# Miniprotein binders against a7ua95r516to809: the designs that were tried, part 25

Target 1, 294 residues: a7ua95r516to809
Amino acid sequence: ASLSLLSISDLVPDLQFIFFWMSNAIEILYFIQQKSPAYMQTIELMDDKAGSKESLLSATISANEEAMTILEEVIMYTFQQCVYYITKTLYVVLPGLLDCNPFGTEPSSEQCRRAAGVCVCAVCVMPEAVRRVVSVFQTTSDLLQQYQVHSEIQSQMFAYLFFFTNVSLFNQLIDKGPARGWFQRSRVLQIQASVKILLDWAKGAGHNHLAQKFFAKFCSTVTILASPPQQLSQMSWKALCAEHPSLKPVQLHRILTQYQLMAELGPLPIWQPSSEDEAYIYRTVDLLESFENH
Short names: E, the ipSAE of ESMFold2; O, the ipSAE of OpenDDE; V2, 0.75 times the mean of E and O plus 0.25 times the DockQ between their complexes.

## First folded at step 3 (miniprotein)

Design xa1
Fold by ESMFold2-Fast, scan of step 3:
Parts: C-alpha cells; structure tokens; sequence
Structure xa1 (fold): chain B 294 residues (1-294), chain A 106 residues (1-106)
C-alpha cells in the first residue's frame, strides 16, 4: 500500500474522533455553567470567622474561569478541524455540481421499467456530482446527531458550510463560467435544478433558514440567469437591486453583461446602472467573494 | 463512590495520562530524529504509535474531567482540561507530521 495517497475513507474516522471530543467538551462546559452559580452562592452564605471565605471564593472564580477558557479553546480547535476536513472534501466535489445534468438519464440506466406498454422511470436519481455534495452534508449531520452535539454548534457548522459552498459556487461560476459555457441558458437551468436538490436537502434536514440566508448570492445569480428575456427586460436596474440585495453592483453588472452576451440580446437601456452605483460597477476587487468575510 | 474515592481515581487517571503523553512525546522526538537521518519509513511507524498513545491519553483525561466535574472541584477540572487540550493539540501536530512525511515519500 502506498504512503503517498490517503483515501477519502479516512475522513469519517477522523471526524468521529473530533466530534466525540467536541461533544464532550460542550457537555462539560454546560455542566460547569449550570453548577457555578449555585456553588458561588453556597460560599457567599458561609460564615467567615477565620477569613477563609474570601480566599475560597477567589480561588473558585479563578479556577472556573480557567476551566471555561480551556474548554472554549478545545471546542474552537475541534470545530476548526471539522470545518477544515469537511470543506477540503467539499472543495473537491463542488465543481462537479456546475457541470452535471440532472435532466439527463445515463445511457446504461436500468431504472426504467415498462408498465402497460409505457416506459416509466421507477426512481428519481440525482446526478452523482450532486449526490457527492449531499453525502458530505448528510455525513456531517449524521455525525453531529450521533455524538449529540449541541444544536447551536450544529447551526454554526452548517452556516459555515453553506457559506463556503455559496462562495465556492459563486466564484467558480463568475470566474470560469464564460470559458466553460455555464452562462448558456440550458446549462443555467441544469445548475438551477442541481442547486434545488441541495436546498431541498437542507430544508429536509431542518436548515431551511440557514440555506436561504447563506445561499442568497448564488441563488440570486442563478435566478437572474434563468429568467426569460421578456421578464428580465421589464426590470430596471433599481428593481433588480431591490430583488437581489445580496449582489454587489459589480457582481450584478457582470451577471447582466454575461446574460446579454449569451442571449444575443440587443442593447437595452433598462439595465443601465443608477448614477449612485455607476462608480461601483468597476470595483473588480469586489467581484469575487472572500471565504473570510463570514 | 465517596468524594475521597473519586479524588483518588482522578489522581490515578491524571498520572496515567501524563505518562502516556510523555511516552508519545518521546516517540515524536525519536521520529523527528529518524526523519532527519532519512529513515522516513521508521519515523512514520513511530508517529502512528504516538497517535495511538495520544488518543489513549485523551480518553483517560476525559474520564478524569468527567469525574472532576461530578465532584465540582474547580482545580481538578482545570488541570484535567489543560492536559486534555495539550493532548489534543499534540495529536493534531502528529497528524500534520504524518501528512508531511507521506508527501515526502511520494
């Protein structure tokens, strides 16, 4: 066996170990937080004839503060490690989502059956590329449930994972989209269908609010690109900004420019930036999203 | 168990964990020496053994921490937590060393 390659199968055992420690650290932190006030009150109610009460109270406060600081450090460290492993895996599988066709059937598919002389597909299968992304989210959810990680930490984890996914997909679409043909209407509709599968998974997992918040930029982009020319031509720049507040002026301008090029539409005055936004449509430093602005 | 029996058990667990951490650190230093000498395969095996010792130490320290929390002794809680955080940090450092060594062997 080669030491040069680590299998992706090693990810789950490493995550199990880290989630185990995170869950335990959180449980102990909550235990200390629950017990500390009662213990402090007990010390304060003690008679202090020998002057020992103040020393005991001071020592107890100091020790509790140290314990809580260390627990918070362990929780932060294990959280960061989970995020590292999970996002490293997402980084590899996410580009496939932009290239897959959820409307296509594989030529070798045996999932179709004949019933009463009609060929019917018995199952709705998601593309392999989408299934790989969903699998990462599902595995994360399963591990958080298995180790009974507090719901607030679960929410923070998925908030970051959705944020990472949104930034990664948006940046790839804007940066590589023109060369890859991703702005062509047929490809945009495929991307929209694939994203819907991810959003439906998030809703089923109880993360609908987080998904709506953190996928807003990519969803706005895909929604605009999937709009029929008749509908989009009726909207002013101001109306588009109001409907898609997650998009910066430079981002909206780039999206509309790509839409116009791919749709072979003539120049339309209604897509002109407002005077207030005109200075910002050339801010190329704001075109791509940062992974650190969460 | 009485509070005194729990304190004795915590002390035993803390001592066992410290011994495991010391042995794992010795293996890490030996692995670094072997890697500098170009004996990457033996260094890799020692790092894998160090990982298992740090995992065992972390588990023992978590048991100590749980018992200390049951006692409500802040000093024992703080000591168990400091050692647990250190064991986890060292475990992650060893894993990074293993990844670097695997890249060099490819």
Amino acid sequence: as target 1 above (294 residues)
Amino acid sequence: DTSEELRQRIDELLREAKELIQEAERLMEEARRLAREGNLEEAFELLKRAVELFKEAAYILFLALRHAAELGDPDLIAEALKLLAEAIRLLLEVRRLIEELERELS
Scores: ipSAE 0.095, ipTM 0.544, lowest interface PAE 4.9, mean pLDDT 78
Fold by OpenDDE base, second read of step 4:
Structure xa1 (fold): chain B 294 residues (1-294), chain A 106 residues (1-106)
Amino acid sequence: as target 1 above (294 residues)
Amino acid sequence: DTSEELRQRIDELLREAKELIQEAERLMEEARRLAREGNLEEAFELLKRAVELFKEAAYILFLALRHAAELGDPDLIAEALKLLAEAIRLLLEVRRLIEELERELS
């Protein structure tokens, strides 16, 4: 199947298998860690009859170490596989978020249409493009809960998924935004509304802190672009840097330059980078975010 | 004696797990043979069955390990851990083989 047709629902059977083993491996590892001191002590307290105790202790230690090592490998592997499949699905649905008009009357989801009543739940009133993104995160959350995956692993998974989402959306907006008209005020307001829906979902799901942290760069970009020209033209470079610390100088400079072109503003001396930042605004290698930095 | 009954239950679980592992290994070897012969679909089905057997074996071994820990028998604990490690390694190998076959079928 072409990558373009891959839905999160198609991956659920595979993800269920992976989550099952991840959860079980964590549980078994925890069990071994908790019980190992007790059974080692039991061996140590045995009478040393003809070196049998030392042999038994050595064999038990070796078996424990081997089992723990394998379980750790299983946990790491299953975690990586979950992230791989989920991010692959996100890669497909995230571009739709930038093109979404959340103010349009889109028909209710097919699932809610089959219910005899108009479902007015927050998910049913979401634009289709936003709902697709939220569905990936919700399915992930539901699976993690279903298999009772440890809370720390859940947090790490969502941290990575939000990181990936932020990098993907930011890079697309910076690279393709001017050509696609995403820097136009009307389009920016649509993007801002769509992102707000996603952030509201994350808040409702208990991931507010992670969402605020990992979406900071994309949100800062959208906030700047959504600002009225009359307001933004009064803000100095230094003030914008202070208000949007998640943006590198090269990124802020690019955003302001594209904003200036879009708004047909003349050169604004107030947006000139400081002498300290002047060398950094030309570091084009730092313009786009890397997926490897996490 | 409740301890002897528990020991017998652990031994039964360990025996059952060993039987499941051996059956799954036989299925893996047969699947490898079929794959070499070009019968990829049948090989794939055997590997799926092997996965289920290893899952069951791992679950049984986890139960055995819990009971062995409750009993405080270090020999039974060590045996359960060894078999569990083997089942997990073999499960990962089956998964790798499935992924390889899926790539060849695509």
Scores: ipSAE 0.018, ipTM 0.436, lowest interface PAE 4.7, mean pLDDT 85

Design xa2 (at its last look DockQ between E and O 0.82; V2 from the best seeds 0.00; counts 0 for: pae E 2.4 > 1.5, copied fold)
Fold by OpenDDE base, look of step 5:
Structure xa2 (fold): chain B 294 residues (1-294), chain A 106 residues (1-106)
Amino acid sequence: as target 1 above (294 residues)
Amino acid sequence: DTSEELRQRIDELLREAKELIQEAERLMEEARRLAREGNLEEAFELLKRAVELFAEAAYILFLALRHAAELGDPDLIAEALKLLAEAIRLLVEVWRLIEELERELS
């Protein structure tokens, strides 16, 4: 119940604080790493005042190591907290992406309606369900930039968020797709269009490579399902495996089986798994993606 | 003159940070007391304030460390590092306490 009301905007104050400290901790750690050799050398070059130099050096080394260790823990902790909160909001909004009709005249956001002019910004022309997802990513990007978080940490965060999004969407599509009618061609085309909007956003935000990498499985699934029966029925199992290497054999087999049912196609010998893959298509444990492997 | 001024600034920052740490520790202890008494909301507010103070202390100590490194004073560097480590450790501890309280309130 409470999760359904959680918007990214509601978490912004908490996220701001976490991002602030993550950024500060990174800055401090970087400073210590860069300057520690110099100030250790300064101690080493001091005149030995009655054996105090060795004790001071030892104490400084110990304090330096402790500070660095704790800073690394803070960075890791704050990163995990950010990911935790952001993924919670994604969990709430991602299902809406699969049900979205981007070709429909959805009313513009209330915020843009109150402004006397129709905002024609890329976000305002998005379907509401897509906009909600993009808003989570955009807010994350804005916060990371606002607090000048190190680029490597930004990349890691987006990598994880895209990973999470891909796993979530893929698993939902595979598990619930048949029952929800998401395997119907018209619905698939809607999903494809919605995902394209998200990918276009990611490209515009400078995350094109990460998006292409981490959405590959979901995009492959949608691409297969969006393919006309006349085209897909001419593709062999091996050709499909080669074209969609992100899909496990069990996943491809499930997608093709469900496609066959939806399109009312008879058994297609050309889609028969290879002898090498035949043992793997029955590994149902590998059907859904795991969140643990990241 | 510039080195002495810098030393004085470092000493001031170290003093200020120590005061903030002490106040934050006091707030933590009071929050623990309130939590044991079942006053979780007030405890939570005190812990939030403690986070802010430890955070401020950590930043001040970072500034002190930077100035100490610029000055090349090993004693001040060591002191700033030690206090910085303490402030950050305490900050993490308060965050954990807040998370525990949030779980109890949810």
Scores: ipSAE 0.383, ipTM 0.753, lowest interface PAE 1.2, mean pLDDT 88
Fold by ESMFold2-Fast, scan of step 3:
Structure xa2 (fold): chain B 294 residues (1-294), chain A 106 residues (1-106)
Amino acid sequence: as target 1 above (294 residues)
Amino acid sequence: DTSEELRQRIDELLREAKELIQEAERLMEEARRLAREGNLEEAFELLKRAVELFAEAAYILFLALRHAAELGDPDLIAEALKLLAEAIRLLVEVWRLIEELERELS
């Protein structure tokens, strides 16, 4: 744990350097795009003595195109490097979010509901595991703002980070959830509260729209698992598919099967997949999400 | 004349940038030699120095480009753009080499 924390801290200087050059490359590219028409026109208006105008114009166009191409490659490369280092850090800290209790260590017992073994209060304290994830997002936001990176690129970065977080959390929950007991109702409610802290952070940071878009699959999963048995039992398979379009049939089936087992809803599945979905449900290779699909 | 003063400043910036690029390329070539000999740690240190020099050259060339654009001198704009593109290309190339050596050292 000590070495992992030091590694995360050690990446900050490298990230500062990469963000610095991403910002500089964007600034240089913007300057060239903005000023290029003006100096090209200056060349066009010059008096052509000894045939130098065409040669100079051709050379300037070539240099301008090469500079813009290389700057675009630098922006792309530095963006990819930032994403690589940040997601590598997120990969280490994200599993902790599924195993923490945000209902613990509340400041006042008077604000807590009377719940056996679980304290539900008006104000939730941020657990250490959630704080680590939020810290990664906040550090990213701070670096983007410190180096005045264009808002469109900031949006693209958080879109990817939210996408990565969503896939990572979903895959962890589906793959390891049964063995870890994460499908138990009390644990699901803890996960839901922890996710809400992340979503609230995103809203405060101005990324509410991106968070809603890219966390859809994990949020749908947690919403289903947190639903009362009476509510889910009254919904058909078709209705659940329509309510949660981000979930593939095989994913929805796995979630509902786990829910049925944990809620003790009888010996046979309450929810029956359509005949069209049955073949897809038996293809278990499509259960987990890919980090390469956007 | 401020126009002549800007031209002299641009010329000085271009000269300094060319010297930094030459020194960085020399370090990069020495690093390649050391890497071929299996001295990965020393090669890594030289590449880090090369990054600093290419980065400084790129920054100086960006300033030269801004001054050249302000002056409206097409020849200086073209030269600054060409050298800037080259410095940035080499900077990216040395970053990729550092990344490869970090994997080998791991």
Scores: ipSAE 0.225, ipTM 0.630, lowest interface PAE 3.9, mean pLDDT 80
Fold by ESMFold2, look of step 5:
Structure xa2 (fold): chain B 294 residues (1-294), chain A 106 residues (1-106)
Amino acid sequence: as target 1 above (294 residues)
Amino acid sequence: DTSEELRQRIDELLREAKELIQEAERLMEEARRLAREGNLEEAFELLKRAVELFAEAAYILFLALRHAAELGDPDLIAEALKLLAEAIRLLVEVWRLIEELERELS
């Protein structure tokens, strides 16, 4: 099947089962970890009238250790499967943020009415490309809440999803941006508006800290590209590095090069890399981010 | 009597879980047979059903363990833990079989 045909709604039945078992495994593991000393003590204090206490204790210890070990594996496996399904869907919808004209798109209000009952949610007022991404995040959040998944696991899930989103958007922009015209001023402003809508959703959904941490690289890129030439030309290389610490020297250099091309500016002396960074601006291996860095 | 009612509930949960495990094992063995015969799609459907039954059994056994721990009955605690570990191990085994079949189907 084509990835462009896959939506998060089609995956909900599979995700419901996976979240159900992940939540159950976490609950069971937590119980065993917290109650194991108590029920081991119950066995230790029993009368050994039948001569079976030591054997029962040994069997119980063994079963307890096996259960905890396997439950940890189940939690890891179910987490990985959730990530697999969700990021597969994100991969399909994320490029649309870079092509989106958020100023001319109408929201899909009928879908939001079904998802939210009688209440019109913020998702319904978003441009369609942003709504598709938010729909993945919102569905994930709803499932995690529906199955009462522990808050630490919920945070870890969204940390990874935001990390994946940042890597995907940044890599697409850097790799395909010249050919797709995404560095043109009007496109950058449209991208900035789309990202702002997404970040506002994340803040309203209680994920502001995670979004700030994991979107920093892409947001810094867009902020630089959206800056007016008068403002940006006043900032030295060192000032830009200090303002945007998430960007590697090779990445900042590439972004400034594209900015110069689209603004029809020649090289600016103030943007000359520092002596310590000069060796790093050509390291092609550092240009694109790895999905395996989380 | 609350203590006797709790024992009865634990016995019901253990019985139900054993029935689920038996059915899931039957489905798992039938799925292995179908896979050997090359009927991978039918094997897939049986393995998915077995996963559901093992997962349900595991949660029922957790409830039994919780009640047995509350009652403080050492034999019921040990039985619930033993069956729970078995159900979880079988669940993981079926998941691995599903992964292998998915790779074969490409």
Scores: ipSAE 0.352, ipTM 0.768, lowest interface PAE 2.4, mean pLDDT 83
OpenDDE base, second read of step 4: ipSAE 0.367; ipTM 0.744
ESMFold2 (binder alone), look of step 5: mean pLDDT 86; pTM 0.843

Design xa3
Fold by ESMFold2-Fast, scan of step 3:
Structure xa3 (fold): chain B 294 residues (1-294), chain A 106 residues (1-106)
Amino acid sequence: as target 1 above (294 residues)
Amino acid sequence: DTSEELRQRIDELLREAKELIQEAERLMEEARRLAREGNLEEAFELLKRAVELFIEAIYLMLEALRIAVELGDPDLIAEALKLLIEAIRLLLEVKRLIEELERELS
């Protein structure tokens, strides 16, 4: 709280340089890969004047391999630097999503009644916390477009950013949620609305497939927590596991336990793990997700 | 273009690329000096400029190589390849210097 929140705009000059470097290294690598076969063919078709053809071919192969290796290392380094700066910014702004209210101040009941019971006054606005996260994704997209980074690299970058966002939000919700009241239904509905804004952004940006894949765990968690008690109480442990395959047994058990407490469904256990999963609900080392993508 | 005009164009590209590489190497040496003196931010700015110059030199070398291959001149192909790999290798060296500066700044 004593440190001001790091803004993505503060990093743009450094990110522009790194994206410039990465983009050019990718283009140079691609050019060499595309043109190298033609160069080799040209050398092979040359008359062997002064006995230099075999030496030139060998030197060309060696130079090509060395250039590709160096460029791949530079691309990896610059990609990792972009990811580092972007995820560092995301890490600071993401927890705000769990506390923000995307719904405006509730209009008075009298205003709604006087409008014949039809009130669309509660407009979903983009909270500052959500806007900060969207700004990070949009700035990343803008830089990738500005420097004409190949679509494959763009997909890899957003795959990792969505993976990071999912892990960060899931871990924050599971670890700190009970103490902060984030499992209360009103809070969960606010979280769900905020996440929908991120998913809608991803869909508009052409990354719907990646968002569906990499947000699965957090989306499953929010879906369960937002479920009506009548619907959720009718589902067996086995059915919930089948519906939410991204959740580990210990994770699902923790979520359901918090749901039961916050919904005030009573002291009796409602969702009992299968005998096959019983041992796994106590594996606390599997509760939180790792940021390592192996 | 005539064969002679293309050879002159290659010579101009190789000359310009060598000048860019020399200037980038000068900036790298100046950056090392500034880093030793504790002026890490200025050292980083010089390394950023060196990267830009090496990238420009690489594109000039790629164009020279394309023309040299079209001419089928083995000496020009060899010279362009040598300079191209040297510029790419120096980009790796700049990467290592930037990593060292980032460790110092952290």
Scores: ipSAE 0.518, ipTM 0.851, lowest interface PAE 1.7, mean pLDDT 82
Fold by OpenDDE base, second read of step 4:
Structure xa3 (fold): chain B 294 residues (1-294), chain A 106 residues (1-106)
Amino acid sequence: as target 1 above (294 residues)
Amino acid sequence: DTSEELRQRIDELLREAKELIQEAERLMEEARRLAREGNLEEAFELLKRAVELFIEAIYLMLEALRIAVELGDPDLIAEALKLLIEAIRLLLEVKRLIEELERELS
């Protein structure tokens, strides 16, 4: 099947299997950690009449250590596989978020259309493109809850998924935005509204802090681009750097340059980088975010 | 194909582990019988042997699990983990039986 047709629903059976084993491995690891001391104590209390007690104890210690090591490897492996499949699905659906018009009348979800009434639930009122992205995250959340995965692992997974989403959206916006007209004020406002829906979902799902942290760069970019020319033209380079610390100088410079072109603004001396930042604005290698930094 | 050889090795390890588990379970049941007959010392020795067999089985399953992870085969990982859980549960039961016998011998 072409990558373009891959939905999160198609991956659910495979993901369920992986989540099941991840959860089980965590449970077994926890069990060994908790029960091993009691088991060792029992062996220590056994009568040494056969001279085998010390050998049995040593063998049991070694087996437990090895078991814990292998279980940790299984947990890491299953975690990585989950992230791989989920991010693959996100890769397919995320571009649609940038092209989405959330102010349009989109039909309710098929599931809610079968209900005798117009469902006004938060998911049904979402634009299709936003709903697809939210569905990936919601499915992930549901699976994590279904298999009772430890909260720390849940947080790590969402941290990575939000990181991936931010990098993907940011890079697409910076690279393709000018050519696709995503820097136009009307389009930016659509993007801003779509991202707000996603952030509202994350807040409702209990991931507000992670979402705010990991979406900061994309949100800063959208906020700058959504600013009226009259307002933004009054902000100095230093003020913009201070207000948007998640943006590198090269990134901010690129955004402002493209904004200037789009808004047909003449050269604005107030946006001129400081002498300290002047060397950094030409580091094009730092313009796009890397997926490897997390 | 190195992959097929590794799969065969996993299957062998899991088969051997299952055989050890079955023998250990047999020893546990025999120990229970002997304990009911009042032969507590012999029952205790059988339970010690059962522990040894479970530990050996656990090592084999851990090796199989390691190879399965290296292969990236979720089905083999699942099978190895399933057997590992069973062996751990049985090992806990042996522990319980040993503790019971020790209380009766004291």
Scores: ipSAE 0.018, ipTM 0.374, lowest interface PAE 4.7, mean pLDDT 85

Design xa4
Fold by ESMFold2-Fast, scan of step 3:
Structure xa4 (fold): chain B 294 residues (1-294), chain A 106 residues (1-106)
Amino acid sequence: as target 1 above (294 residues)
Amino acid sequence: DTSEELRQRIDELLREAKELIQEAERLMEEARRLAREGNLEEAFELLLRAVILFLEAIFLMAEALDIARELGDPDLIAEAQKLLKEALRLLIEVLRLIKELERELS
């Protein structure tokens, strides 16, 4: 068991090594696609002592195809290792996002000062927990830029990091939320504000499409929980399912049950599952999300 | 540009390529040791790193060979060609070891 918690900064040297190999593998794969004739010419320049040049060229072609396959495996392996280390760090810092207060009024050394027309005296407190999560995403972005990792790989990495963040936050909220008071309206609004900071970061980083796609479940959950009682009580089960297609029936049912409890609402007939969905609300195995992409 | 600048460029490419080949061979030897000890997964990882280093060396050597031909220096051409042949031989050896190790891991 590890007694030490590693920050993203502590992982930078290991991540730099992995990104270095990933970047080199991508570059070499690209060069092989363009420079394959150079390898064949080199074989043609070799001594034709025992075999024919055709035999040597066939061996070189086979070796090139094997090298390309292995480089693709190296790229995937290094990608998965980066994801592993980054998500391990995220897993430690993400629960703090559910307990922080982004509406804090205390002065902070972090001040929003811009010559472009933002008040010079504006004091904004970003919760430390949100700052830690943003730091993980920013450090990842910085390393991908530093090693000039191909844009497609960058997009795939943030797709998975957003997927992981969504699953982690959703599972924490659903599983531990009732005991920790996270379904209280004031706490839900704080969670919503904190998540907006992450989504704003993603938008600024050019990953808005990925964030919208992979945060859908947690965003739907928070949107429902933050809805005013008079608005939400007018929506039928079918309307809620249509507006929030990322939520499974058992998940929506659990969310609405918690909402009823916190908003002092009695049983609402309009929130009864449709006959088509009634069987699915008994699937407790589907309540929590898997970290595996199925 | 000048013949001296081209000669220095060849020397740099050959030096860098030799260092990459030596490091790749060290990784291959460490991988063989790990495989003998039954640590097949770590051996596989080291062999993949060796492939990258051999490929880097091969590309540097190919550039050195092209420059040597432009200079028309038979000794430099022969040296670059010899090292390129050796790097290709070792790359093929690593790829064979990787295939054998993958088969064992399956």
Scores: ipSAE 0.005, ipTM 0.226, lowest interface PAE 10.7, mean pLDDT 76

Design xa5
Fold by ESMFold2-Fast, scan of step 3:
Structure xa5 (fold): chain B 294 residues (1-294), chain A 106 residues (1-106)
Amino acid sequence: as target 1 above (294 residues)
Amino acid sequence: DTSEELRQRIDELLREAKELIQEAERLMEEARRLAREGNLEEAFELLIRAVALFFEAIYLMLEALDIARELGDPDLIAEAKKLLLEAIRLLAEVLRLIEELERELS
């Protein structure tokens, strides 16, 4: 059983229903939590037979516990469904980000207008591949705002989406990058510019802290690969580990090896692992990131 | 006048909630039929819509319960609570059906 490949636009009607229900379940949960003490107090204040009052209190507690459990299950389920559909869409569009050129030299006439002697086509235009990724994030943000989903749940969703994006991009770059030429300096600079567009979007959307936290590994990788040879060659292994704590020793070693090959720097023993890390650089099982949130 | 207005509001909320529950139950039955016929994707869509309707009904009944409490009418409180618990129970059934369909889709 498989779902067809869908764009984010194709998923909007289904996502609207799921977001509507998640929002309603959250509101109902908070309403029960807020009103439950008042209802319990009302029962306590009732002038009634002792036995029936205690029975009503017990029944109300049980009903509230049951309702809260069901609502929590619904919130969790609807959250997981939103994440599933959105990340499935992201998985399809993310590889394009590694292949696009935001510095392309052939703007169309439709993208070029003059206002007060300034030509709009002289400004860097967002590549279609980057626009597709931004559209997924923007549509998610719009739906969360439309259905007034609580800020904490919004933060959890974007935390996961950024985590997923980071892992997906990192794994593709490390695993397939050498064969696809993505480690070449010109390509790395294009990737860096594309990632900056995503990070700028996240900042504008109020998710700067989450983006910095969850994109750390991929950003570290791109930063190292984009570093000038003169600057990078002066750094020790310990200094690189200190600046890039999100990278595992085997990941940092692979990145530096690729950088050395592409930059034609010759032998650079200064990028040797510490004795403590040396054993871990040969554990290839730790090279690629897991999609499990740790 | 104010008490009569509040009672009319409760009657309206309970009526709307009952209609939503009935439509949601109809969607559940149709989804079960489609699942038996092998149309799992359409069945899944109907169950998601049923979830939608049950939550809307639950929200209306919580509002009705709050107004009934304000009025201090024990019969209206009991009626709203009964419908609320029934809708929550049915919602749990929908979630179980969704889990079953997802297992078949995997």
Scores: ipSAE 0.013, ipTM 0.321, lowest interface PAE 7.8, mean pLDDT 76

